# Designs tried in a protein design chat: VHH binders against p49116. Part 42

Target 1, 238 residues: p49116
Amino acid sequence: EGPLLSDTHVTFKLTMPSPMPEYLNVHYICESASRLLFLSMHWARSIPAFQALGQDCNTSLVRACWNELFTLGLAQCAQVMSLSTILAAIVNHLQNSIQEDKLSGDRIKQVMEHIWKLQEFCNSMAKLDIDGYEYAYLKAIVLFSPDHPGLTSTSQIEKFQEKAQMELQDYVQKTYSEDTYRLARILVRLPALRLMSSNITEELFFTGLIGNVSIDSIIPYILKMETAEYNGQITGAS

## First folded at step 1 (VHH)

Design qc9 (framework vhh_7qbe_3)
Fold by ESMFold2-Fast, scan of step 1:
Structure qc9 (fold): chain B 238 residues (1-238), chain A 117 residues (1-117)
Amino acid sequence: as target 1 above (238 residues)
Amino acid sequence: QLQLVESGGGLVQAGGSLRLSCTASGSSYGMGWFRQGPGKEREFVASISSSGGSTYYADSVKGRFTISRDNAKNTLYLQMNSLKSEDTAVYYCAAIGYRPSFELDYWGKGTRVTVSS
């Protein structure tokens, strides 16, 4: 019975489309987001415990938690993405929109609130100086969540989540021994991820790249991709 | 600053094929093809992501047109098959700006395609 995650699961390196355009465009944002999504799916698929649950359970888990994994990935990769610049551009547009008949005032408000919550989450994680090991275990805790509606094999999922929690606790207590409450501060950030709408995340980051197809519908295909196809998506290779 | 140059337009018979090219003077943008027919507004035809991994097509061209890119050459392509008279238009290459902002879309000068019956 080895550890849930190996050192290979701590490595999480996003390769951005290069060069960054002079003006931000929807396809650059969507391509960046797609690379992060594919990197996140490849990360999850590489975990032996995840593989052991079987294809149907794997698909159900990722469909339930992709937004939480993606948001953790945004926080972890915020600097390499220049996420603050992307969000500022989106906020500026929403405040200056001349197509109010297409974007209702209520919808604009919902999207703005989502962006503020996302910025708050990313700033909180940055302030806590969350390291690569901590991000890996937080993603594992989110991935192995037994409490999503419609899941099967919940007892096995719960065991893997508990293992992730135990290994995170061991890591934090050994690495940050002087900070008695660090683990508690980290864990109380997780509930905020469930307050973020997956529909709004799709609208902000995947507009113009996935079309009218939901991320839920493409997840089974992403999880079945061969390693070379994953590498092509996360590095932008042909 | 970004320059887009289209080529490959011409006269072709209905049912024929034609390949358009667009060379960009740099930057890895999401790119697309638009067209403007006689007496009509400019309409979307197809788009492709920076990596080339994702494509989107207008319903009128699905199954007939294929968009692709060669990032090593900064070149965008549109392979047009089973051409119809209604495909007659000036075809424009574009680097698609972030639609929510007032940033300028980068447009080429266009290349004319005429489909005869």
Scores: ipSAE 0.000, ipTM 0.127, lowest interface PAE 12.8, mean pLDDT 80

Design qd0 (framework vhh_7qbe_3)
Fold by ESMFold2-Fast, scan of step 1:
Structure qd0 (fold): chain B 238 residues (1-238), chain A 120 residues (1-120)
Amino acid sequence: as target 1 above (238 residues)
Amino acid sequence: QLQLVESGGGLVQAGGSLRLSCTASGFTDYMGWFRQGPGKEREFVASISGSGDSTYYADSVKGRFTISRDNAKNTLYLQMNSLKSEDTAVYYCAAKRPYLGSWTRSYDYWGKGTRVTVSS
């Protein structure tokens, strides 16, 4: 009943740490990434269909798809984050590390391949000129994935995913009526998200987080945060 | 290559103060100061986490030395107060590589050192 997403759910505004430092560093990258992660979790929590599934299902869904949501958020916020500049700086740093022969070449290659996949994904989304409505529905499609191991209520999750797909189709056909194949081009981008390693995403963007705690382990706590705590994390105010 | 360049060393009288600086040519995670005195092995002095939130000190320098960093400038500092003759050493800046530094306890990058001489 009613649409899956409202205009409120299309709004996705990342507030960057200010000011941008003269020299890019791990702290700035981690703070920026953490803000995006928290914004993504808050976005998911705001969806009535998501709330209706219950706390245990909500936690399981987000733990399974946070890397896909985060990567879509990176693509959507790439310009605000100056993501291309950040990735270029990381690549340059890692290439220097390879040349020094101070790390396993195989591990560095895995990390470099992950960065290449991320760049290719973000470039493909930019070339397609994906709009805010399209991003909102793509995030909903990955959020309401019924095929993750250990999920309960899979039939209800599948219905919400199908509703997201239907509403995306309606939007694209109405808004981009002259581009018959646009929806197909957009949907074909989604499988690439599952090929990206969440462990490598953590290493690249969340190395500055506390201890050796994984994103997977902190998600239940993030989802239970009060609105004030959420806002504090997003803005860095505590 | 990532390079670390130390500065601020020199000759100082006992009870005096010096501030050492170390500038990194790129991203770093944990950073620290080590020293090697005449006829001694290299010893740990102080370290600081990538965020700057956690600091650690050798017992011999606690209450006298303060480690800090300015991540915007990729610069590490060591404020040395109440200097003693025993603090005479070459001081080395060390850094862990970002993104993979959490996988190892060893430091990946080292500066050439800056000499501190404390005379009484």
Scores: ipSAE 0.000, ipTM 0.239, lowest interface PAE 11.0, mean pLDDT 83

Design qd1 (framework vhh_7qbe_3)
Fold by ESMFold2-Fast, scan of step 1:
Structure qd1 (fold): chain B 238 residues (1-238), chain A 121 residues (1-121)
Amino acid sequence: as target 1 above (238 residues)
Amino acid sequence: QLQLVESGGGLVQAGGSLRLSCTASGFTDYMGWFRQGPGKEREFVASISGSGDSTYYADSVKGRFTISRDNAKNTLYLQMNSLKSEDTAVYYCAARSLPKEILRYGSYDYWGKGTRVTVSS
């Protein structure tokens, strides 16, 4: 049949909150991250193959992979977000917490290791110069992962993942014909996404925005948002 | 549970000075002052680290307001000098709790009920 992704699924435009604050705070970081999360989920729900799986499967799938999609989005939008500046601000806060003896050293070490893994991932993507088509297909590959515990319709999900892999291969071979091993270099980066804790991602980027509500619990609501309601979320202003 | 109680608000003439206090029922990390003027959203005024070594101010109050704290008394202060009519607002004390699982970067978990400051011409 037709391709898994159309040109509309390749465009991924993050609009940052304005104005940019003189100094970074949790509200700006959370709003920026929320816009990226909403953009990522809206991107997923726009894919016809994703819609075809049905609401229950869609919810389970995104609950399983949102951290992987979000991390790919951070890498893709690193320049737009000034991600290096955000991470530097978080690191400064963590160093201050150690200095004032307000958090356990073990917890801070876990969070710092997560930040370093995130930086390495983003740097590897930048070094490979991953383009918009490649990001779209990598997101599709992680979205249609059949191997998460508790998923139903795993055969259909695997079919869509294989289709994403085939279309990525075709694209890379035609666009980067001189680089025989480019696809392999790109694909070996994906396992690193599963080593990053979704709990630590929530702690770093979503503290204060959703109160005691987890990302897992808001996913069904985001996926069912009307386009007008979604646009209201990403503009932020009333 | 942590409680914050503001005091020191009142009526003052433009160009005057006023000192606000906020007493916490226990130890706090970062503390800050926020304000909400008539028909406006709440805005940041100033914050201070738990040790008192780092302070931050909104551009509108830099050079006029000074934030400080006395950790032995669990009390936060805001010294307001050269007051303007635009400083008229309800001033809120805010405090960050020590995180259990969630690290709160600049987020404030506890808020006082506010103290009113009116600056007349």
Scores: ipSAE 0.000, ipTM 0.117, lowest interface PAE 14.2, mean pLDDT 81

Design qd2 (framework vhh_7qbe_3)
Fold by ESMFold2-Fast, scan of step 1:
Structure qd2 (fold): chain B 238 residues (1-238), chain A 119 residues (1-119)
Amino acid sequence: as target 1 above (238 residues)
Amino acid sequence: QLQLVESGGGLVQAGGSLRLSCTASGFTDYMGWFRQGPGKEREFVASISGSGDSTYYADSVKGRFTISRDNAKNTLYLQMNSLKSEDTAVYYCAAGKYFLRSPTQYDYWGKGTRVTVSS
């Protein structure tokens, strides 16, 4: 019944906290990341197919894939965020922590490997010049993943994923008709998202010392927010 | 520079009720209550949006605790009913722009008010 996504689902505009401080701090990084996460969840909630699955199913889907959606958002918004500058500051901080023996070497290695994987992913997407329609369908493909443990309505989720794949194929074939292999190049990038640790993403963009609330545990609350509340979180205007 | 001051803590018998208050030196967006029991890490209790229209609760307190606010007085409340010994903790008021933010590092905190529930 109609297309999975409409033109409204292509619009994905991140509003950054302004101005960027002279020296990057954890407050700026976390506020920026929070805005992107809320924008990503608001985007998912706006899809009629997502709402049609019901609250229990749609909550389970977002809990399973928020890190993949967030990482796609980082790639899409990399220029607006000055993501390379943020990651360089984090790398510098980690290198200084090694010299002062403040963090374990194994943990620092895990975080550095994650940053490298993230940079490689974002660079590959930039090199492919992924457009807004392609990002929207890639997000839909990862959102409607039927293979996460504990999901109900897996046949319906699979149908929505297949619909997303078909609509992406149709778009790419019409828009990039001269590039026969473009769709294949795009789709082979997706498995890398599942190798990204959600725990390390939390540590880089959302973690503090005491009183941390995991992203997974708060997703049910975020999905129940009113539209005005989402708008406040996305723009910082409340 | 925002200041948060909690009050209303004390000793209460199991099954009893207690109301905590937190007064802010100015308007705040999201506000919430966190608690830290003996030998435990600080855990989420409840939060409320700037307008007061959206409220969120930890599963352990749903149906027993009610969060509310009076923006004219810059005051946050936590009404605690049917108290259990497991509710014994220091209760902290927090304020921030976003629900996701780590309270200790990015948001404003009060110094806490102690609640002791006797069995």
Scores: ipSAE 0.005, ipTM 0.333, lowest interface PAE 9.9, mean pLDDT 83

Design qd3 (framework vhh_7qbe_3)
Fold by ESMFold2-Fast, scan of step 1:
Structure qd3 (fold): chain B 238 residues (1-238), chain A 118 residues (1-118)
Amino acid sequence: as target 1 above (238 residues)
Amino acid sequence: QLQLVESGGGLVQAGGSLRLSCTASGFTDYMGWFRQGPGKEREFVASISGSGDSTYYADSVKGRFTISRDNAKNTLYLQMNSLKSEDTAVYYCAATRFYGLPKSYDYWGKGTRVTVSS
């Protein structure tokens, strides 16, 4: 009936933990990442099309794409997060782990390759100067991916993805009318998101979480939380 | 700095009931109960939002356990009904300042032991 996304879906404001520690540590990194994950899930929940798919489909969809949504969020919020500083701190931690014989050289190489892919992605998005509307539609394209194994309602998901694509095209053509190839340059960046391991993302950004619960396990709880609780988590109000 | 103190554990017969309490030394946001049974990993039991408006339960305890809180007393409760031998565990109170997620709790009590006899 109406547009897939409203102007309210363009607003994506990350509130960082305060105060910022004198030295970056795993707890600060994980708290920052958790706020971004929370914000990303709340953003998805606010979309009427997403709500219309139903709880089971919503959970399956987010479980399949949370890493892609999170990575887009890292790119969008890179400046607010001082992401380059966080990544440097993670690299320093990994190097110290090698020195203390905590991790094998092969594992560190795998993790470093992931960090390089992430940095390359964020740099490419920054170079393209992706705006808030473009990020909103890219997140919607990723969210409404009909090609994940085990999904039901794939025809409806595909229709929502096509709607996101068409609305992005319309926006880019109107806003950047003189740049005929801008949409193609943006879209060619998306396949890289699927090459990044969700397990490595979880290890890098969510290592400070306690207990044996995975991101996969907490997704249903986040999706069931009330709006007031989401706002409390994001702002750090208690 | 924030301290959590659990109480109410003990020995109870299968099918019986027990109420656990946890008192916090100050204000908390989300609070929850976790347990660790003999030879098992620590697992989530139940959580409650800072306002008390939202509650979450592990599938194994739904319909049997009820979580509640009294913010005026900084106290969390877990009412356990229809207890089974599988509920035997040390029960831990946990609190967060920013997240109500099972893995993101910042503060933990020392635990209270619950033993359910068969």
Scores: ipSAE 0.000, ipTM 0.139, lowest interface PAE 15.6, mean pLDDT 82

Design qd4 (framework vhh_7qbe_3)
Fold by ESMFold2-Fast, scan of step 1:
Structure qd4 (fold): chain B 238 residues (1-238), chain A 117 residues (1-117)
Amino acid sequence: as target 1 above (238 residues)
Amino acid sequence: QLQLVESGGGLVQAGGSLRLSCTASGFTDYMGWFRQGPGKEREFVASISGSGDSTYYADSVKGRFTISRDNAKNTLYLQMNSLKSEDTAVYYCATKPLYWGSRYDYWGKGTRVTVSS
């Protein structure tokens, strides 16, 4: 009955590891990405509608869409993360790997195409000047996707997605009343998120975790974290 | 989680041949074989690019060992010929993640090769 999201759910503040190293390294990138992932999971678990679906459904939803949520988070926090600098460093490494013959040409092409898609997505969101409310509702639309294989409670999930879409429409019409087609321009960006490979995202941003655990395996644990434990992960201290 | 499983180790006479296999549970790009003999540090043996077009060998095994892969089976091979007692070791399969600054971060548990004199 109430709104799907509160003003609390619009606030999305990423705290970066400090200080930033003079030269980027895999530890800094992994730590930064992990903080964004934890922030995204904490954001999702704090939504009353999400909690109402029950733990099994909640876990299945996040496991299905974490890459889409993470990518939206990258776009939203691109300046705070200096994402363009991170991606440039990765591209430089890939180009050097071709010269040293460390990686296959086919795999380098797949990774480069992923980086280009990510850059294009982030640039399109920046050009549209997507605000905090719009990001919150786009994340909600992605989270409450009833069309992932193996989901139960799909009718309830679909109702929450429709509620997210209606509230986004109401917000955009009120706030950007002079721009009749803004909502359409925003929504047509979402299908591109489904083209992003979660496996390549893991290799680019979560190398330290991939060596020990997959994102899929840690999601249930992240969703169960208490606020104090979550804050410990974000600050690097308990 | 990516897993690597080695097989094919055993006891073989000096001058003999042995073929090791390593099967990956998922996609791998750059792969290699390493070994650790009794009382020695882990050492590089051979590596192969994802396409299979580029191979590298340690000087101690050049001309005797051949690395190859079957990407349809997600399987890496090491053909070992003209085996010497110095080749006695536990042989490990390893792969590099597709990211900058990486080292070999995914390792199998190893397969033992014993070359008798």
Scores: ipSAE 0.000, ipTM 0.169, lowest interface PAE 11.6, mean pLDDT 82

Design qd5 (framework vhh_7qbe_3)
Fold by ESMFold2-Fast, scan of step 1:
Structure qd5 (fold): chain B 238 residues (1-238), chain A 117 residues (1-117)
Amino acid sequence: as target 1 above (238 residues)
Amino acid sequence: QLQLVESGGGLVQAGGSLRLSCTASGFTDYMGWFRQGPGKEREFVASISGSGDSTYYADSVKGRFTISRDNAKNTLYLQMNSLKSEDTAVYYCAAEYSGFLDKYDYWGKGTRVTVSS
């Protein structure tokens, strides 16, 4: 019965590989993205309500929403990651590649459209100056989505999502009491997360991480990792 | 640095078959075949994933060409059947597909295929 999230769930600190290379480097991007993904999954696993749903439900939820969680994490950590620099370099390289390799023009266009949507989302979140509590509750709202196909505990998931929405509302109304429309401005940003392809996110950020196996295929293994293993992935230490 | 060496090109009669090979100095992820005919731009022919589970073909070669690989030998193959005069080109092997860049990092020097009537 207590709050859905505690103060420990507000802390979300990404440690980047150092130093950043001079040129676009797939390995650096993949390592950075992997750290963010592991941090996001560790965050979700630490929520008591999430644990209470059981392993099978936990796996199904994270498989369905990892791209939304990851994208919120990108927005939250955009400055630490120098995300705008990474995306600008990718866009520049893609534009040059269209001239050289006329074989994949439609694919390059799809990727560039995805990058544009990602940039727009991150810019909107930055302009709203979303704080750590707001990010934690937005992540909880997308995590506890009862509308994904194949879920078995939809009633309980819906109750946790409603609890997340209520606690976000309470926080925003108390903390930003003079800004009557802040909650509405924040919530209307969430549907954009569903417009982003998880397949394109995998190609942009996770090339080489898991070979030809998808992110959703490794999620059960990541969720079973011990805290020490998560810490190793987050910091790159082993 | 990864090295790619193509072989198997030559002169073949229309309706005939050829098998091209490309040997890599080490294991590669995505690999593909491209070709450039006389007075034409380089065009995509076929590609294959690192595991071999996914293959893609240009519409002009579907049903006639088969891409495959032997990872134990670090070798890529292109089996070309029912060859047409339009298939005359220099064929290039490419490796290490950068998914988010939609580009191959390594290229061979090419092997010539001439299809006579």
Scores: ipSAE 0.000, ipTM 0.139, lowest interface PAE 11.2, mean pLDDT 82

Design qd6 (framework vhh_7qbe_3)
Fold by ESMFold2-Fast, scan of step 1:
Structure qd6 (fold): chain B 238 residues (1-238), chain A 119 residues (1-119)
Amino acid sequence: as target 1 above (238 residues)
Amino acid sequence: QLQLVESGGGLVQAGGSLRLSCTASGFTDYMGWFRQGPGKEREFVASISGSGDSTYYADSVKGRFTISRDNAKNTLYLQMNSLKSEDTAVYYCAAHRYPSLFGKEYDSWGKGTRVTVSS
């Protein structure tokens, strides 16, 4: 039975494309985001409980929660990514698009609201000083969400989510024993992830994908990749 | 895979009118019309934002062509009035699957519909 996550699941190392261009562009942002997405999916695939659910359930879970996992990854890797710099470049581009009347005001407003929500989320996680163990368990809680439409094995998924919640509680109570309300402050951050549009996330970070492909369409392929292929996509980071 | 299907092309006399349609198989944001005449490079004609609030036109078509969209039907339109022989071209529908944050380049294209304007 053992713990849901081991120490190996706490390690989450993003390797950024090098060199960083003088001016940020869609290709650099997309490559950076793709590395994070692949790292996140490799992380999920390495969990024994996740593997035990079977390939079809694994694909359905990741299709349902990739945006939540990706957003947690952005928060966790915000410093490594220089996420604030990437978001500032996107905001600058959106301001120029308003001036040139290239995008609708309503759509720009939706995208700006999404960026604001993302910045607020990342700032809240930074202020809470969320550690690697806490991020691993938060990712496990969103991964093992039994309430997405179309899922099978929901009772087993729910049990894994409850196990993640229990192990997070045990960790926080032991490690941050003087902060009685820390767990509550951490957990109330999670509902915000579901309010973030996966379509807007895809637009912001993955618009540079080659051909007419979507994140939803590539997820089954990524999950079936050999370990060497994962390592190639994330430049040997896991 | 997003599909764009143009319709409404044909033969029209100079000074006549024609309406082109383009139906998308799913959600699109920014959409536009491009054309390629005989022996010419592909050129921009008109574009419309996802909400329909902003439109752009090439100088050669301003006042004659009107771009519009029906988002409930995932359909783009180009109303062409006061047609000239110079408007003879294959007209292509183009779309951004999502808004382009780094340029006004289109990622999805139809196969085109031919418009011939006789003098």
Scores: ipSAE 0.000, ipTM 0.163, lowest interface PAE 11.6, mean pLDDT 83

Design qd7 (framework vhh_7qbe_3)
Fold by ESMFold2-Fast, scan of step 1:
Structure qd7 (fold): chain B 238 residues (1-238), chain A 117 residues (1-117)
Amino acid sequence: as target 1 above (238 residues)
Amino acid sequence: QLQLVESGGGLVQAGGSLRLSCTASGFTDYMGWFRQGPGKEREFVASISGSGDSTYYADSVKGRFTISRDNAKNTLYLQMNSLKSEDTAVYYCAASGYRTFPLHDYWGKGTRVTVSS
């Protein structure tokens, strides 16, 4: 009962490290990506339906979908992040790595293909002019995915996903009443998120994380961080 | 080729304090501390950005441990206060490798901390 998301869940404000360095480096890229990841996880844990599933289920859901949430966040915050500039810097570094024989050609090809897929996704979202409400509900649909292996409470998760879909449909029909096919165009973009490798996302954006720590291993720490700690990283922490 | 050397480990009583240091052979960006306790996997403790402006802590050490750095000396510190038996571990210093992006980090050999009850 009641709406799945409130207006507070539509607000998604990324605060970038400043100033941007003259030459982009691994530290700046990782810091920017970490802020977006923290914002995304804080957003998820603030949802009452998410909290109701319990800590173990919450951890399992976020471990399964963090890459999808992060990629949606990249698309939503592409302008604020100057994502095109970050991706160009990564591409330049990869090209230099080939010349210095630091990476195999096969690995560089995989990473470049991932960057192209990411750019294509972000461009498709930009062309559709996805608004803040639509992003909030797309993130909710991704978060409440009942079909990941090893999940418990799958019936309740599915009900929350269906509620997110219903509320998105209601919003789109009322707000974009003249575009009969808008909802369909938006929803057909979501399967592409599952084709993107979380391992390659980690290598592109989280290389500056110390000790070869995986995002999977730090998720419980991020979900357990106090709201007060986010006030220094993200404006709008609840 | 970057080398990290940890120091400051030892035996300390529960409730006590200890300061670990890690000296790098050259300039480093992100640095951090990890630990591995008896019969446990290696776990994250704390990290600090190259400028020193951003810090991150594991929940288990938050409010008790403070990470800091002195870039003029290429040295990383971990101030450990209110030590518990659960903090007993080998503590490892690590640094990110810019020139090997996105592939690896540099690690020290570790320094042992034992907290007696």
Scores: ipSAE 0.000, ipTM 0.139, lowest interface PAE 13.1, mean pLDDT 81

Design qd8 (framework vhh_7qbe_3)
Fold by ESMFold2-Fast, scan of step 1:
Structure qd8 (fold): chain B 238 residues (1-238), chain A 118 residues (1-118)
Amino acid sequence: as target 1 above (238 residues)
Amino acid sequence: QLQLVESGGGLVQAGGSLRLSCTASGFTDYMGWFRQGPGKEREFVASISGSGDSTYYADSVKGRFTISRDNAKNTLYLQMNSLKSEDTAVYYCAARLTYKPGFSYEYWGKGTRVTVSS
């Protein structure tokens, strides 16, 4: 069969809500994060290998890895999102919440540590100057992870992960031939993604969701959306 | 410009109930109710997080007042039960962009008057 990813899968264009408010609020942050999540889900849906696994299996994969995909998306789109400004605003919110005795000190500490880990991850990816092809293959490696509990078709998932790894290696060795250890430096960043709590990511970026809808409940709906409906969600055009 | 409009104030007998509403012209994070009684400074009554999951109350109103919100309607509510003469005040809706650096509660309504007769 052909390559796992095509050139169309390298294109990852986030459209931000406009205009950016003078002072950030939870609605703007939630809308920005939702657009990134929807873009990430649409990206996964467009992969023929992902569709070949069948609806139940591919839904379980995305439920298991959405936080890893989302975090890679935050790193990739950090400049477009002005992510450093968003994170600074979230830190300010948390400091104000402590002063007003609105949140437990233990919970605030956990959330602050999560923000620090996220900033460290994004900084490490920026320093490595990860390109669009590398991001596409890193997303594919985390998407096709056979080691999540409860998965079916784990042998097929492992096959697709190995294919993603092989194609990434071929790309990096040809494109960055002068940097013998680049692939190793990139791959050792991936375990950090699993240290990031999906519950804390949800609290930080999705607090503005109407009705407190969980990401877990949204995923099956997004994966079953018609293309036109899906495009409307990403652009806000419908 | 964000605007807040309160409604639901009026005259009520001691021991009675009243429900206040506040409609915002846009979505915001934390919202709260403050009140100012005759000859008193403005005081905190209750606040609610953007999601509605966290609520906070002044000791004087705990167990009697309930704050809630409907984000689809950009509306904040205050259900006031077991009203006392001491609850007589102008009630102000306040909102803040929680992520805005600096001080709390940038946006304020004009207030709605609640009078509790003994």
Scores: ipSAE 0.000, ipTM 0.103, lowest interface PAE 18.6, mean pLDDT 81

